# Designs tried in a protein design chat: VHH binders against Nicotine blue oxidoreductase (nboR). Part 7

Target 1, 204 residues: Nicotine blue oxidoreductase (nboR), of Paenarthrobacter nicotinovorans (Arthrobacter nicotinovorans) (q93nf6)
Amino acid sequence: MGDTDLPCVTGVLLAAGAGKRLGRGPKALLPYRGRTLVEDAAETMLVGGCHEVVIVLGANAQAVCARANLEPYRIVVNHDWSSGMGSSYLAGDAAAHTKNHILVALVDQPGLSVTTVGRLLVSHRPGRISSAAYSSLDSPRVLRRGHPMVIDAGLRPAVASTVSGDAGARVFLRQKPWLVDLIDCSDESTGEDVDTVEQMYRLL
Short names: E, the ipSAE of ESMFold2; O, the ipSAE of OpenDDE; V2, 0.75 times the mean of E and O plus 0.25 times the DockQ between their complexes.

## First folded at step 1 (VHH)

Design e11 (framework vhh_7sr4_2; at its last look DockQ between E and O 0.06; V2 from the best seeds 0.00; counts 0 for: pae E 13.4 > 2, unsure alone 58.2 < 65, grease 26.3 > 24.2, placed apart)
Fold by ESMFold2-Fast, scan of step 1:
Structure e11 (fold): chain B 204 residues (1-204), chain A 126 residues (1-126)
Amino acid sequence: as target 1 above (204 residues)
Amino acid sequence: EVKLVESGGGLVQPGGSLRLSCAASGSIFSSYTMGWYRQTPGKQRDLVADIYSGGDTKYGDSVKGRFTISRDNTKNTVYLQMNSLKPEDTAVYYCAAETLYIETYGGDYSSEYDYWGQGTQVTVSS
């Protein structure tokens, strides 16, 4: 976009999962807003202020590339995707230039919005992690960390060193919560994912 | 839909220079990896040079220091500046586009998103 007040950020969209619990093929290809979930999420990250978007694919990567319009984006195929989400985080992190911050988003979270992405980028402070946070009607004063989140370039090596199994940045965030800024995005989304057939109403 | 049209080939003396151009149709040229390949009769196509969407370049060993690949995203065009030409550089030169930038982690992935031009003849002779 050319906004000089926003940080230079690489979007990292984690889309490598097989969607086993859902049973509808890869979540990346789920229909959403007249296209696919991966196309919507990636465009939302780009329009929201990411200077580039890296999409991490794994399960059914060839089918996703053949069926979704991903030409505007960088694609990383993670051959270790079955070991858990952590390897997909590392694949996306490795693809981003070391000088850039990364904004990490999950493909199965349809509530991602341009407003949420922009809010995180504007709110981000050097040397910190900016996490989207969500409250519920049952606990309106309690913010829970969620995606997307911005990892400052200077923190990326330390975060990457804690990543394993199904854990992305969460181990680092638990170890160093004082480095995490919670950015309230409750007005835009619930922060909920689509993991089961019962949750597919969230795509409507 | 991507179509590639090469131009700038021709006959040149050893030590001379040529500049090849490849004009691409397509709405998102700036995201493409563009490359030049060459083919001599009876041989397979060899990579001459690639240029990635971010501007990073890679060259074949036989042309390093002599050829320069560049791109102009406003004109949807990739160029190959060929200096210090040798008879061994005689070949049909092909422009290629990968519309998806595919990298791998933990293994290799075969890309199916290659588009090719018709080719342009370069002849280096005394």
Scores: ipSAE 0.191, ipTM 0.639, lowest interface PAE 3.1, mean pLDDT 83
Fold by OpenDDE, look of step 2:
Structure e11 (fold): chain B 204 residues (1-204), chain A 126 residues (1-126)
Amino acid sequence: as target 1 above (204 residues)
Amino acid sequence: EVKLVESGGGLVQPGGSLRLSCAASGSIFSSYTMGWYRQTPGKQRDLVADIYSGGDTKYGDSVKGRFTISRDNTKNTVYLQMNSLKPEDTAVYYCAAETLYIETYGGDYSSEYDYWGQGTQVTVSS
């Protein structure tokens, strides 16, 4: 990648959580769309336009690797996953090239779509954070910030400096809301996602 | 961020009943998996019951047939009806929320982790 090239985007899939329900294992391995959440999300990120995908694992990382086909993706194991999502974020961030933007997604958001990823990437403005945003039936005109989000390469260090415990980019986003662009993805994630997740859980 | 506040705990005699309530903050409560856990001093925290957004439930083996978890999405509240209480049910009971999907206003990026209430003491003793 030359200096004249547009920055690449590294997908960072946070999948380090253990899940607290005994006997069901990590969320990453929950069945979805005929495979696992982690597989589906990672593929979605890649197909959506990320140049590469880094999957941050933690709890039961060995089991996840054994049961899911993650060969196409980079795997980072956060051994400090229990300290909170922040450490997982940092681990993923650190795995991405310093010149790359990162698209951060959560494994427990099965509503992630190729379209959403693509929309975020296309809509991203330099020096900013582009966050997917969603409205609800109860508040159709109110966009609520969600995932995924694209963090500009230039902002990554600043964001990282605010990360702690269970907080990812939240602190930064609150401190500097003017750097955040909300990208409406309400058409991609609706009440259907709830049904999908329920269906998923029923398969357990 | 999801804040959880438990209530309804107390002292009860064996064979008695209690109903715990947990009020959750947040605007998308219906998307949460809600659960009750319990812990005794020196022991691990164990699942008592959980309920998915669609109403599916899971119970710990020791409480099956005696406890019932339910939720009222209009009140952002999850309940634990505890019947036929036994001394071994004595514990601090914690409400938990597992969030999915998107963040709400003021939310943090911790959806893969559970939120917990402060706990409420349940004591079953004659």
Scores: ipSAE 0.007, ipTM 0.252, lowest interface PAE 9.9, mean pLDDT 84
Fold by ESMFold2, look of step 2:
Structure e11 (fold): chain B 204 residues (1-204), chain A 126 residues (1-126)
Amino acid sequence: as target 1 above (204 residues)
Amino acid sequence: EVKLVESGGGLVQPGGSLRLSCAASGSIFSSYTMGWYRQTPGKQRDLVADIYSGGDTKYGDSVKGRFTISRDNTKNTVYLQMNSLKPEDTAVYYCAAETLYIETYGGDYSSEYDYWGQGTQVTVSS
């Protein structure tokens, strides 16, 4: 496939969490770059090249919809959000058209950029998973896979069959690492989640 | 701080019914995940039922079909309707609330309840 061929991709934004370690309600509503995290992430996914964005909500879905402008996006409410991220992954996967790839992003990983999304979509190869990967300050030559990641349409059923608890795609990725292309995105983000009050100040 | 107060426990005959109530403090009760757990002496607390903020429920295998959890967000109260009670249902029943949910990048997910009530005794005997 040529570099200018962008795959047909549904963005799946997992935004169901309550922000437990932050002590501040749902992470989706945390302020970021003049709006909420959920608005920023969803816009970034759409502008970066996703054909559409499905936002999976759970904790305080009504409050999120009341405070955030989510009209451009499709909303899925996962009522089983507290059982783990796996149920949110499956809800978002089920909402995406079966012929599309999905690009899975986490609302609690701020610093997602249009460049990162675009890089993944352009780099994606059929039959594979394209995962953003990040190096740390301590090990700058070691890439750790993270989010976002593109799950090829052909792999979606196999990935879904492995989903359990709070794993999302992680079980599949561990079992079949040869299907994963790591795409270096260290220049755009550290890839860290926001899990504590100290980390929350990194959002601004 | 969330405060949970259980009521409705007592002594019943096998086959009987009880309804437990748990009143919770908090201005955003509708966002809480609520649950009932039970404990017999010397054992770990076992899940009886969870009810999530969106209304979905989950039950322990031993109580499916006999117990029903429900919530009333206008009264900040969660209920456990217990039907067809058996001697093995004898335990202290605890109300629990999860007001924060951790969704962690790449890490193992944990769902631990932050707050627990004092417990209410349910005794089922011939």
Scores: ipSAE 0.000, ipTM 0.122, lowest interface PAE 13.4, mean pLDDT 77
ESMFold2 (binder alone), look of step 2: mean pLDDT 74; pTM 0.734

Design e12 (framework vhh_7ubx_2)
Fold by ESMFold2-Fast, scan of step 1:
Structure e12 (fold): chain B 204 residues (1-204), chain A 125 residues (1-125)
Amino acid sequence: as target 1 above (204 residues)
Amino acid sequence: QVQLVESGGGLVQPGGSLRLSCAASGFTFSDYDMTWVRQAPGKGPEWIATIYSGGSTMRDDSTKGRFTISRDNAKNTLYLQMTSLKPEDTALYYCARDTYEWVTIGDSHYYMDVRGPGTQVTVSS
């Protein structure tokens, strides 16, 4: 690394949630590559170029902190996690310095890679949102927006004002699609998440 | 076991109102985000509104102020209240569980984990 042209970015890893639909405890603690999803995702964000990583926990936060090695990261506990993912995004946003861009990632997307993080950071432009995008083998000309995404420091207040429920930045992105740069990451991942027992094959 | 069944569609005059319902069964309804999506003749699916398990809502700008999404967890039912209907609202309306937004250049697409068969809304004089 050592490239001073890279933006100053705080990683925000959204890991709040009871995992009720999956029924296997918090998704943050799901086994992945010899450790847990939360440990793998957080290290990937840091190695990929984030200057720091804030992990937002909620459901079972104490158990997650006890069982995962999160010492290198800053932990924020969202006690309002049950009101939806938007409240977790706002907690992470509030924890980041106002001058920094934010790279937002979801703990239940195991295809996150150092290459994807680095590509977003290098591609990011002032005043924009840089979103990882994925295509299918059957429709390579069609890109689907996903995570992670980089939100420019200058846009964070506007994004935060539209966040509610489980949406994250979605309301803002729908209202202002011309501010979104799609960064093709389909060579690294499909962008799929793990939300049900049937989808656990994605952890392999 | 998991099923979503929409109802309440029909023929309505421009300026009219309709209330769509979606009956859910086979899962814990209150644990899931629920969405309304429509597909007009000759067009791709268009997201209308989502109500999250926590109760907050998100609506498309083109229908904001005319359409209201709500839920009754005790009845396992999702609703869409539509007012000031226009001919361009003519579409098959789908109830869906846990949608994910996908954006292409110029368009938005939505993955639907589970969806119903849809209920037809026709706005014509």
Scores: ipSAE 0.000, ipTM 0.194, lowest interface PAE 12.0, mean pLDDT 78

Design h01 (framework vhh_sonelokimab_d1)
Fold by ESMFold2-Fast, scan of step 1:
Formats: sequence, structure tokens, C-alpha cells
Structure h01 (fold): chain B 204 residues (1-204), chain A 126 residues (1-126)
Amino acid sequence: as target 1 above (204 residues)
Amino acid sequence: DVQLVESGGGLVQPGGSLRLSCAASGRTFSSYAVGWFRQAPGKEREFIGAISGSGGSTYYAVSEKGRFTISRDNSKNTLYLQMNSLRPEDTAVYYCAAGSPLEEYLWQYTSDYDYWGQGTLVTVSS
């Protein structure tokens, strides 16, 4: 009776990009809080309640594995990473057990927190997609979808069938918005990523 | 089916102002969330700001807050970007973009927008 009935969820951390916009190598290896972004994000997902974490690597995968402590996690190398984010999503999805939900997160979103992960897992409902959502101070009543998001085990095949190019899950979410629950995480982060050197302040 | 055409770009001095317009063709413009992006030479497209279908809510990239203002006039099927205190680093091709009519939320990512204009060049130089 004492057990929290949290869904069995595989974390899928998308970390395959080359970081070309930044020009500082793969974003996975960006310094963050005395370690790397990939280590911080993966630990946050695990501590937040994911049963396991699958990290999808691509660009410079050997260097990422050599420089980051990823021993607690399952590594999938996507050799087709240059074709776009969709191929990395599919690689991560395929690595997760078919009976599990997946929680998808991006390595370049430093606002990922244990509280956000836990909130999504607790809020998740069968047969639905639970998306973290963010508002700005200038638009506090308007929520925009973001990462992380939980995709119900039963919906994963349908979502995967719509993934291509750089699209990830977005095509499915647009086609079936009534299946998406927005979970307000504005109190934890802005939902912003790190793409340019001007945005590096977000790692502070 | 929405077609978008940007206008109002050109050469301006540092510290100057420009107002960009984006004219939409199609009857469902008010159903779309619309945004502005820019792309400097050799760089990828960067989000500037977005506005809800009703115009009641706006969202800006942190780096652009205070200098840029997005607005829309649904009666004219037109989106605007007011740009103030322009700097040489604002030199870019500026694009307007519209999301799906099924979307009720503002999005920052280029992949979240289905319809794009051809762009209008803004050059900030002395």
C-alpha cells in the first residue's frame, strides 16, 4: 500500500547533434555544473523517476563516451544522425521496451529538473501524451509545448509512424492535439535551449 | 493553405528603426499562431517572437525582449514586427511563419511552423 503507482518509463535523451551552430563540438559535452550537459540531463531523468535512461548519441559518439561518465545509462549510437533529429528519436524509441512509456528530453535544454520529470510522470494518464508546457512573463496565460514529454506505450507505434527529418513527435501532436495534456512547468524553467554562443548564459 | 509575403526590409543606420510586415493570403489567418524568425549569413534560423491567433498573447526570445514588438491585424491578414535600436548584429533575412490551424499554442521551434515566407533582408550598417 505504500508504493507510489508511477508508470514504468524509459527516459530517452536525444544527444546526437554536432553542435554546428555553437562551433564548440557536441552540445552533450558542454560544461555544466562541474560536469557535462549529457551527464546532468541523464541523472536528472533517472532521479526524477525514469526506470532507465537511454542516451542517443551520434556526432562524435566515441569522444562523448570517453569524456562523460555514462556508465549508469544505456547508450545507442545513431549512425544516421546527420539526416535529422527524427532518426535519433526513432533510434531511442526502438531501444525502449515496447511495454514502457517513454519520456523524451533534449540534451541542450538546461532547464530540465527533477521536479519537472516527476511532475510529468505523476500527471501522466493512460493512452495520452503528457507534454511539459511553458509560458513567458509577457504571456503568462499562453502555454507552448516543449520537452520533456511522456508518450504512452500504446501511442508509441502511431507516433513513430509520423516521425521524419527534424520533426520528432510534433507531426503526431499536430494531427491529434486532443491526445495531448499540457503540464505547466513555467515555475521550473523557460523551456529554452542552447543553440548559439549568446545563449550560453542559460548554462549558468 | 496560407501564403506569407514579408516586406519592409532595407538598409538602416545603427540605432534606427524598421517595421516589417507579413501579408497572409487565405481565409483562416486568425486561426494560426504566427511568428518571426531571422537568419544571418552562415547561421541557422533564430526565433524572435510569436503571437497567438487572437493577438491576446505574445512570446519573445529573451535576447529580443524590449527592442522588438510583434503585433497582428486579423482584419487585414497582416503580421508586424516593430524593430527599434537596431544593431549591426541584427543584419539578417527576416521570415514570418504560421503554425497549423489545429495548434492553439505558441511555439519557438522552426519545425513547429508549416508555412513560411520568402524572407526580407534587413541590413544594419553605417
Scores: ipSAE 0.000, ipTM 0.181, lowest interface PAE 15.3, mean pLDDT 80

Design h02 (framework vhh_8emy_2)
Fold by ESMFold2-Fast, scan of step 1:
Structure h02 (fold): chain B 204 residues (1-204), chain A 126 residues (1-126)
Amino acid sequence: as target 1 above (204 residues)
Amino acid sequence: QVQLQESGGGLVQPGSSLRLSCAASGFTFSSYAMHWVRQAPGKGPEWVSSISGSGGSTNYATSVKGRFSISRDNPSKTLYLQMNSLRPEDSAVYYCAKDSTPEEWYELLSGHFDYRGQGTQVTVSS
């Protein structure tokens, strides 16, 4: 019934992009597992252990709300979505209760799994940032940071203060790398997004 | 398809300057960090410099810091490396590389790449 062993976490799903390069409308509405990417990602975050999920929409927000079943989630429309991902992150951060940790995910990462979300939440330590991390065949011994990422409630104001344009949380991570824990999720996903027609194989 | 094409290398004397260029196509250039990597004969690849997608953040290997400057022109999809005060130790094939992850995800100055071009030879010799 309750989340007895996990920290209190608000999921923030960033879904504001126009999907211009794909030519298929907003990425949030791309078909995935018999529904849409936004529905699958949001449900995965909730089932994985987030107490609530805030979906940040922007481009074509009305169409996304009309075509996807988002009733279980909180919707935030970022009217400044074209200024970059950072503004969408700030909108999601502002919607989350100040006491909660935030788990940030991107809608165009179709490999997001209940296992990955659960692993991050179980691994999360107070005062830290827990980032999913991925290796590749090009660099199997090197882990790169990716989504999803858990930002401790105590660090959120400092993270938000460094966000501008498309910079997102990376400016804070660059300034304070010792606060970041890398959680290996290479067994669940490559961490890659769907940005071009050639990358649509990731939706299969 | 991702394509990267380097140019601007050559044979120069110590203390000289060169500007390398990299023409990119096949991806949303402004959404990815870009890198310069070099490889000298008989050595493994060495990361030289990185620039964020917006151009707002740059990073340099200690061996080139203060001498080299990385920049980009997103409208023309071109990456640059301005090399000043060149030393014999800078002799290498210089490669342009695209980061494997879109920059809006998080910090991309890790040196993790999915592509590099054919390279441009820089030789610093008398």
Scores: ipSAE 0.000, ipTM 0.129, lowest interface PAE 13.8, mean pLDDT 78

Design h03 (framework vhh_7d4b_2; at its last look DockQ between E and O 0.01; V2 from the best seeds 0.00; counts 0 for: pae E 15.7 > 2, unsure alone 64.3 < 65, placed apart)
Fold by OpenDDE, look of step 3:
Structure h03 (fold): chain B 204 residues (1-204), chain A 126 residues (1-126)
Amino acid sequence: as target 1 above (204 residues)
Amino acid sequence: QVQLVESGGGVVQPGRSLRLSCAASGFTFSSYAMGWYRQAPGKQRELVASISSSGGYTNYADSVKGRFTISRDNSKNTMYLQMNSLKPEDTAVYYCAATSPEDLYEWLTKGEYDYWGQGTQVTVSS
């Protein structure tokens, strides 16, 4: 925790999945913008305003650490990665200081930008969850929550208590929608940012 | 009440074409990424093609690149797969799938979609 009166924000980057469908190796090591997805995402989180970044690895932790430059970040290896994203979330959550908010992102998330991260951090309200939300061109009035999301330090224990299997924080979000603030990030899907979204789908 | 209904499958000779359709209902179609999977006898289910919610991006398995085209019409809540130059190895049950950005992790890591169709049989044989 910093010397400021405001809680720090720990970025939690979930990158523990096996990525079996691609046949191109671990998702974290896929090339993106001249580097790897994990490097790009982690840097984006820091530049966006996170005070530190915890990267949660799993299935291919050894390979990722060997091939990616992750020196600036904290690495947590989830040995229970096969149980689902939930265990990775919990591992990341546990690595963050108890007084910090966490910004949770997925390594394979398209559209993660410095602007999105900054917007969430600036918009975050105490005691709440701030979630990026996106609309489609065909349904501009419908916002759907996605990643990344900021979870208030005070809510982290409650969220963690609901996490299991592949659910991550989804169960909590569905049970307590009134605690969730949707931050419209649909504009980050235009122009060059559209390329980012498309890059995400290349991972499918 | 969510439904994905595939159609257009059948038996064709090698080199011929088929067009599959997936009619979606019960969810906001235009907000979901869509994909086609196939499962051949004795093999695991594999990705054939995927398409973004807006249709701006498409992805294909290497085995079908240049032969198959995925598309969608959001005004009709329908996704398509144009299959040209069909080969015997394309024989499989083809499944329609839908996923939201919220479930992207599960999609990418485990191939789990929010919704699946029942599948349609495609048989390519002489």
Scores: ipSAE 0.006, ipTM 0.266, lowest interface PAE 9.8, mean pLDDT 83
Fold by ESMFold2-Fast, scan of step 1:
Structure h03 (fold): chain B 204 residues (1-204), chain A 126 residues (1-126)
Amino acid sequence: as target 1 above (204 residues)
Amino acid sequence: QVQLVESGGGVVQPGRSLRLSCAASGFTFSSYAMGWYRQAPGKQRELVASISSSGGYTNYADSVKGRFTISRDNSKNTMYLQMNSLKPEDTAVYYCAATSPEDLYEWLTKGEYDYWGQGTQVTVSS
């Protein structure tokens, strides 16, 4: 409800990976809904209520910029992308204004929706982390943390201090679970990513 | 006290098979997702296979697809890795790992696990 009623949030889209397991080039450029995954995810974040969207690229950044229409977004190239997802998280966090909350999303989650983004922004509370959560077929009564997630502006420095290797905010969430609100998004998506060829059905 | 104990490692010739086992205790095994990591000397640790709490979903690294099969028996609190058509490049210490039920499969493939075993050596050589 109304753009002026939503928290001031910078979207951070992590899209730096090479897609080696999938074997179809960078995931950012995978075909989705008549365009690319990166274009769909970034537009979804912006339309869902993010004030701006920062896209973190790494592997094949030049090819991604040449083939995807990223004009509406801010691009950050992480030259250290091969060290793991944590470095890309830190690059995106550093690009966002210090006063803003950030909404972190992964490019390989094709089920990201305007509804999910809006639900997180509306549900977000000061001083907390709002994580999209999903029930799995394995555990329909248990909500599992996933992406996207909103990290309150006041918590960003503390979260960033725990980021290393291939772990983004995960370490902080495990150290301080009482600061995390799980927002059920099972009606919108399974929260699953596209990491292997067998998971390609999630793009349909 | 959470414990993960690997067994079944050893020395084998190329083309042979080995079955690794991971016995878990000190937590509700049936509620945890599990994975197998490996690390060769001087190389990065890599996730080779993961399995959901029920066994309904499995994921494999491209280097082992079609050769390795991960499985679990929740009644025995045990996870397995069946390794077929072994190659010299499969030589590594293999680690059993467990992660909490609140994590998505995304974290299993890209993030770190909560609990780790001590590792079991697999050597593939003539």
Scores: ipSAE 0.005, ipTM 0.306, lowest interface PAE 10.1, mean pLDDT 81
Fold by ESMFold2, look of step 3:
Structure h03 (fold): chain B 204 residues (1-204), chain A 126 residues (1-126)
Amino acid sequence: as target 1 above (204 residues)
Amino acid sequence: QVQLVESGGGVVQPGRSLRLSCAASGFTFSSYAMGWYRQAPGKQRELVASISSSGGYTNYADSVKGRFTISRDNSKNTMYLQMNSLKPEDTAVYYCAATSPEDLYEWLTKGEYDYWGQGTQVTVSS
């Protein structure tokens, strides 16, 4: 009787990024914590408790696979990447087993930690979305929704039906905020400055 | 000064094997993707195989799948191409190439590389 096991979760890492057409190369390949952003994020998701990790690549797919060690992970190439980030979300969602929850992370939002992933998975409740949330110096008493987030298996069809443009799950979250649990992960921020990461990207 | 130096080419009979090496210097080898191209007389240069910076992902031309194996040893700054079951159609000059992080997409799709070796001849004949 009873069930204390953690749910099965597919990590969905959205790593579609511009290749040379934007003049900067793929952000997934930026150096971060001793390797690439994509390698760091994918391993963090797996070690943090995801059963598997699906990495969604787009125009950058060949470049990323040539330079990163992604053998432990499943790769999905979104050939419709030019229609916006929503198509990448749908490609990753479609690749996950129907019975699994998905944990969605973005490769270009650094600071993902094993503890944050684990906290979300432990806190997740059926029928809900569990979203990492952070406070900042400019809003120290206000938690703001961020990534990663866990989408319950039962909600995946409803979330997918709202996806458009560059929104991913954002439309659903605004339509049904009562289904969202904010999980305070402020203590797990890496302190990595997004502007610094972007500056390094520009120099590569 | 960046250098890519191929070795291991030669003349072999059909069905035999050769191993090509590409020794690299003048850049951080472990951060660059590498590839082998070949050019036969009267043909355009074509991609044979490519390998990610860590060695975890490889791609092969359909004509060599199952026969050729690309690998790398980042501690020795060297890339290899093991060519088994060689056919007369494999006769070509083989070039190693390296691409920078910002040009990776183009080398996968267009064969554009930042650095090229001088080439090594492989001849498969009776």
Scores: ipSAE 0.000, ipTM 0.106, lowest interface PAE 15.7, mean pLDDT 78
ESMFold2 (binder alone), look of step 3: mean pLDDT 80; pTM 0.809

Design h04 (framework vhh_enristomig)
Fold by ESMFold2-Fast, scan of step 1:
Structure h04 (fold): chain B 204 residues (1-204), chain A 125 residues (1-125)
Amino acid sequence: as target 1 above (204 residues)
Amino acid sequence: EVQLLESGGGEVQPGGSLRLSCAASGFTFSSYAISWYRQAPGKQREWVSTIYSGGSTNYAESVKGRFTISRDNAKNTLYLQMSSLRAEDTAVYYCATGDSLEYWYQELSPDFDYWGQGTLVTVKP
């Protein structure tokens, strides 16, 4: 959508997992809206305002590249994907230009929308982390941090220094919660992922 | 520690009904989605139904219209009301819960899914 008022942001789509718990191959290739989750998520990030999208693959990377149309995007293969999601975030971070903010999204959250991406980019403030946040019907007054998340260019080195294993950005967020702006996206999604077979309804 | 204990299984004739129960302890029951799974001899575990903390439900196509999942948050108990039972419903039924409602950027555990011991349902002609 090319809006010059939006921050210059590299989208980082984390899609390196094996999908082991679903038993249906890599989550990146799950059918969604007439194509694959990875194709839908990446296009949503780009249309929503990301300057470029880096897709981090790992498990079955060659099969994902063969079956999904990823030609508009930059592909990074993380051969250490099995060490945890943190290594995939670091691979995506390293691929992004140092001057750009990063919008991090997870391939297994089908509720990612152009509206949510755009809302985060418009709301983002220098020196901050802008996190999509979600409430439930059981706790409508409580917002919980989720994805996608915008990490300011100036904070990326500090975030990267705390990333390890499956922790991703959460270690930094727990250490410095005052740097996080919660952006309410409850009207767009519940923020839930597709990790187990019982959650497959989220793809319906 | 999270514990789930299934009960209510037994032998029933085709077309019959059974109600399964799952008693939960060790976590804030009302805050979690809880699911029923089943495993027939020689087959993989199959998802049957889920009830979410807010009361929403979802069902496998094979059981829609025949099974009803419900919960009693005051008693920390999950139920599965089974009707119009078929020979194909013969299986060990498990209740299961996990931190599947947590976001990926939180620390993962290899024991994310918690399972009960199971209760056997046999549908005999």
Scores: ipSAE 0.000, ipTM 0.139, lowest interface PAE 11.1, mean pLDDT 77

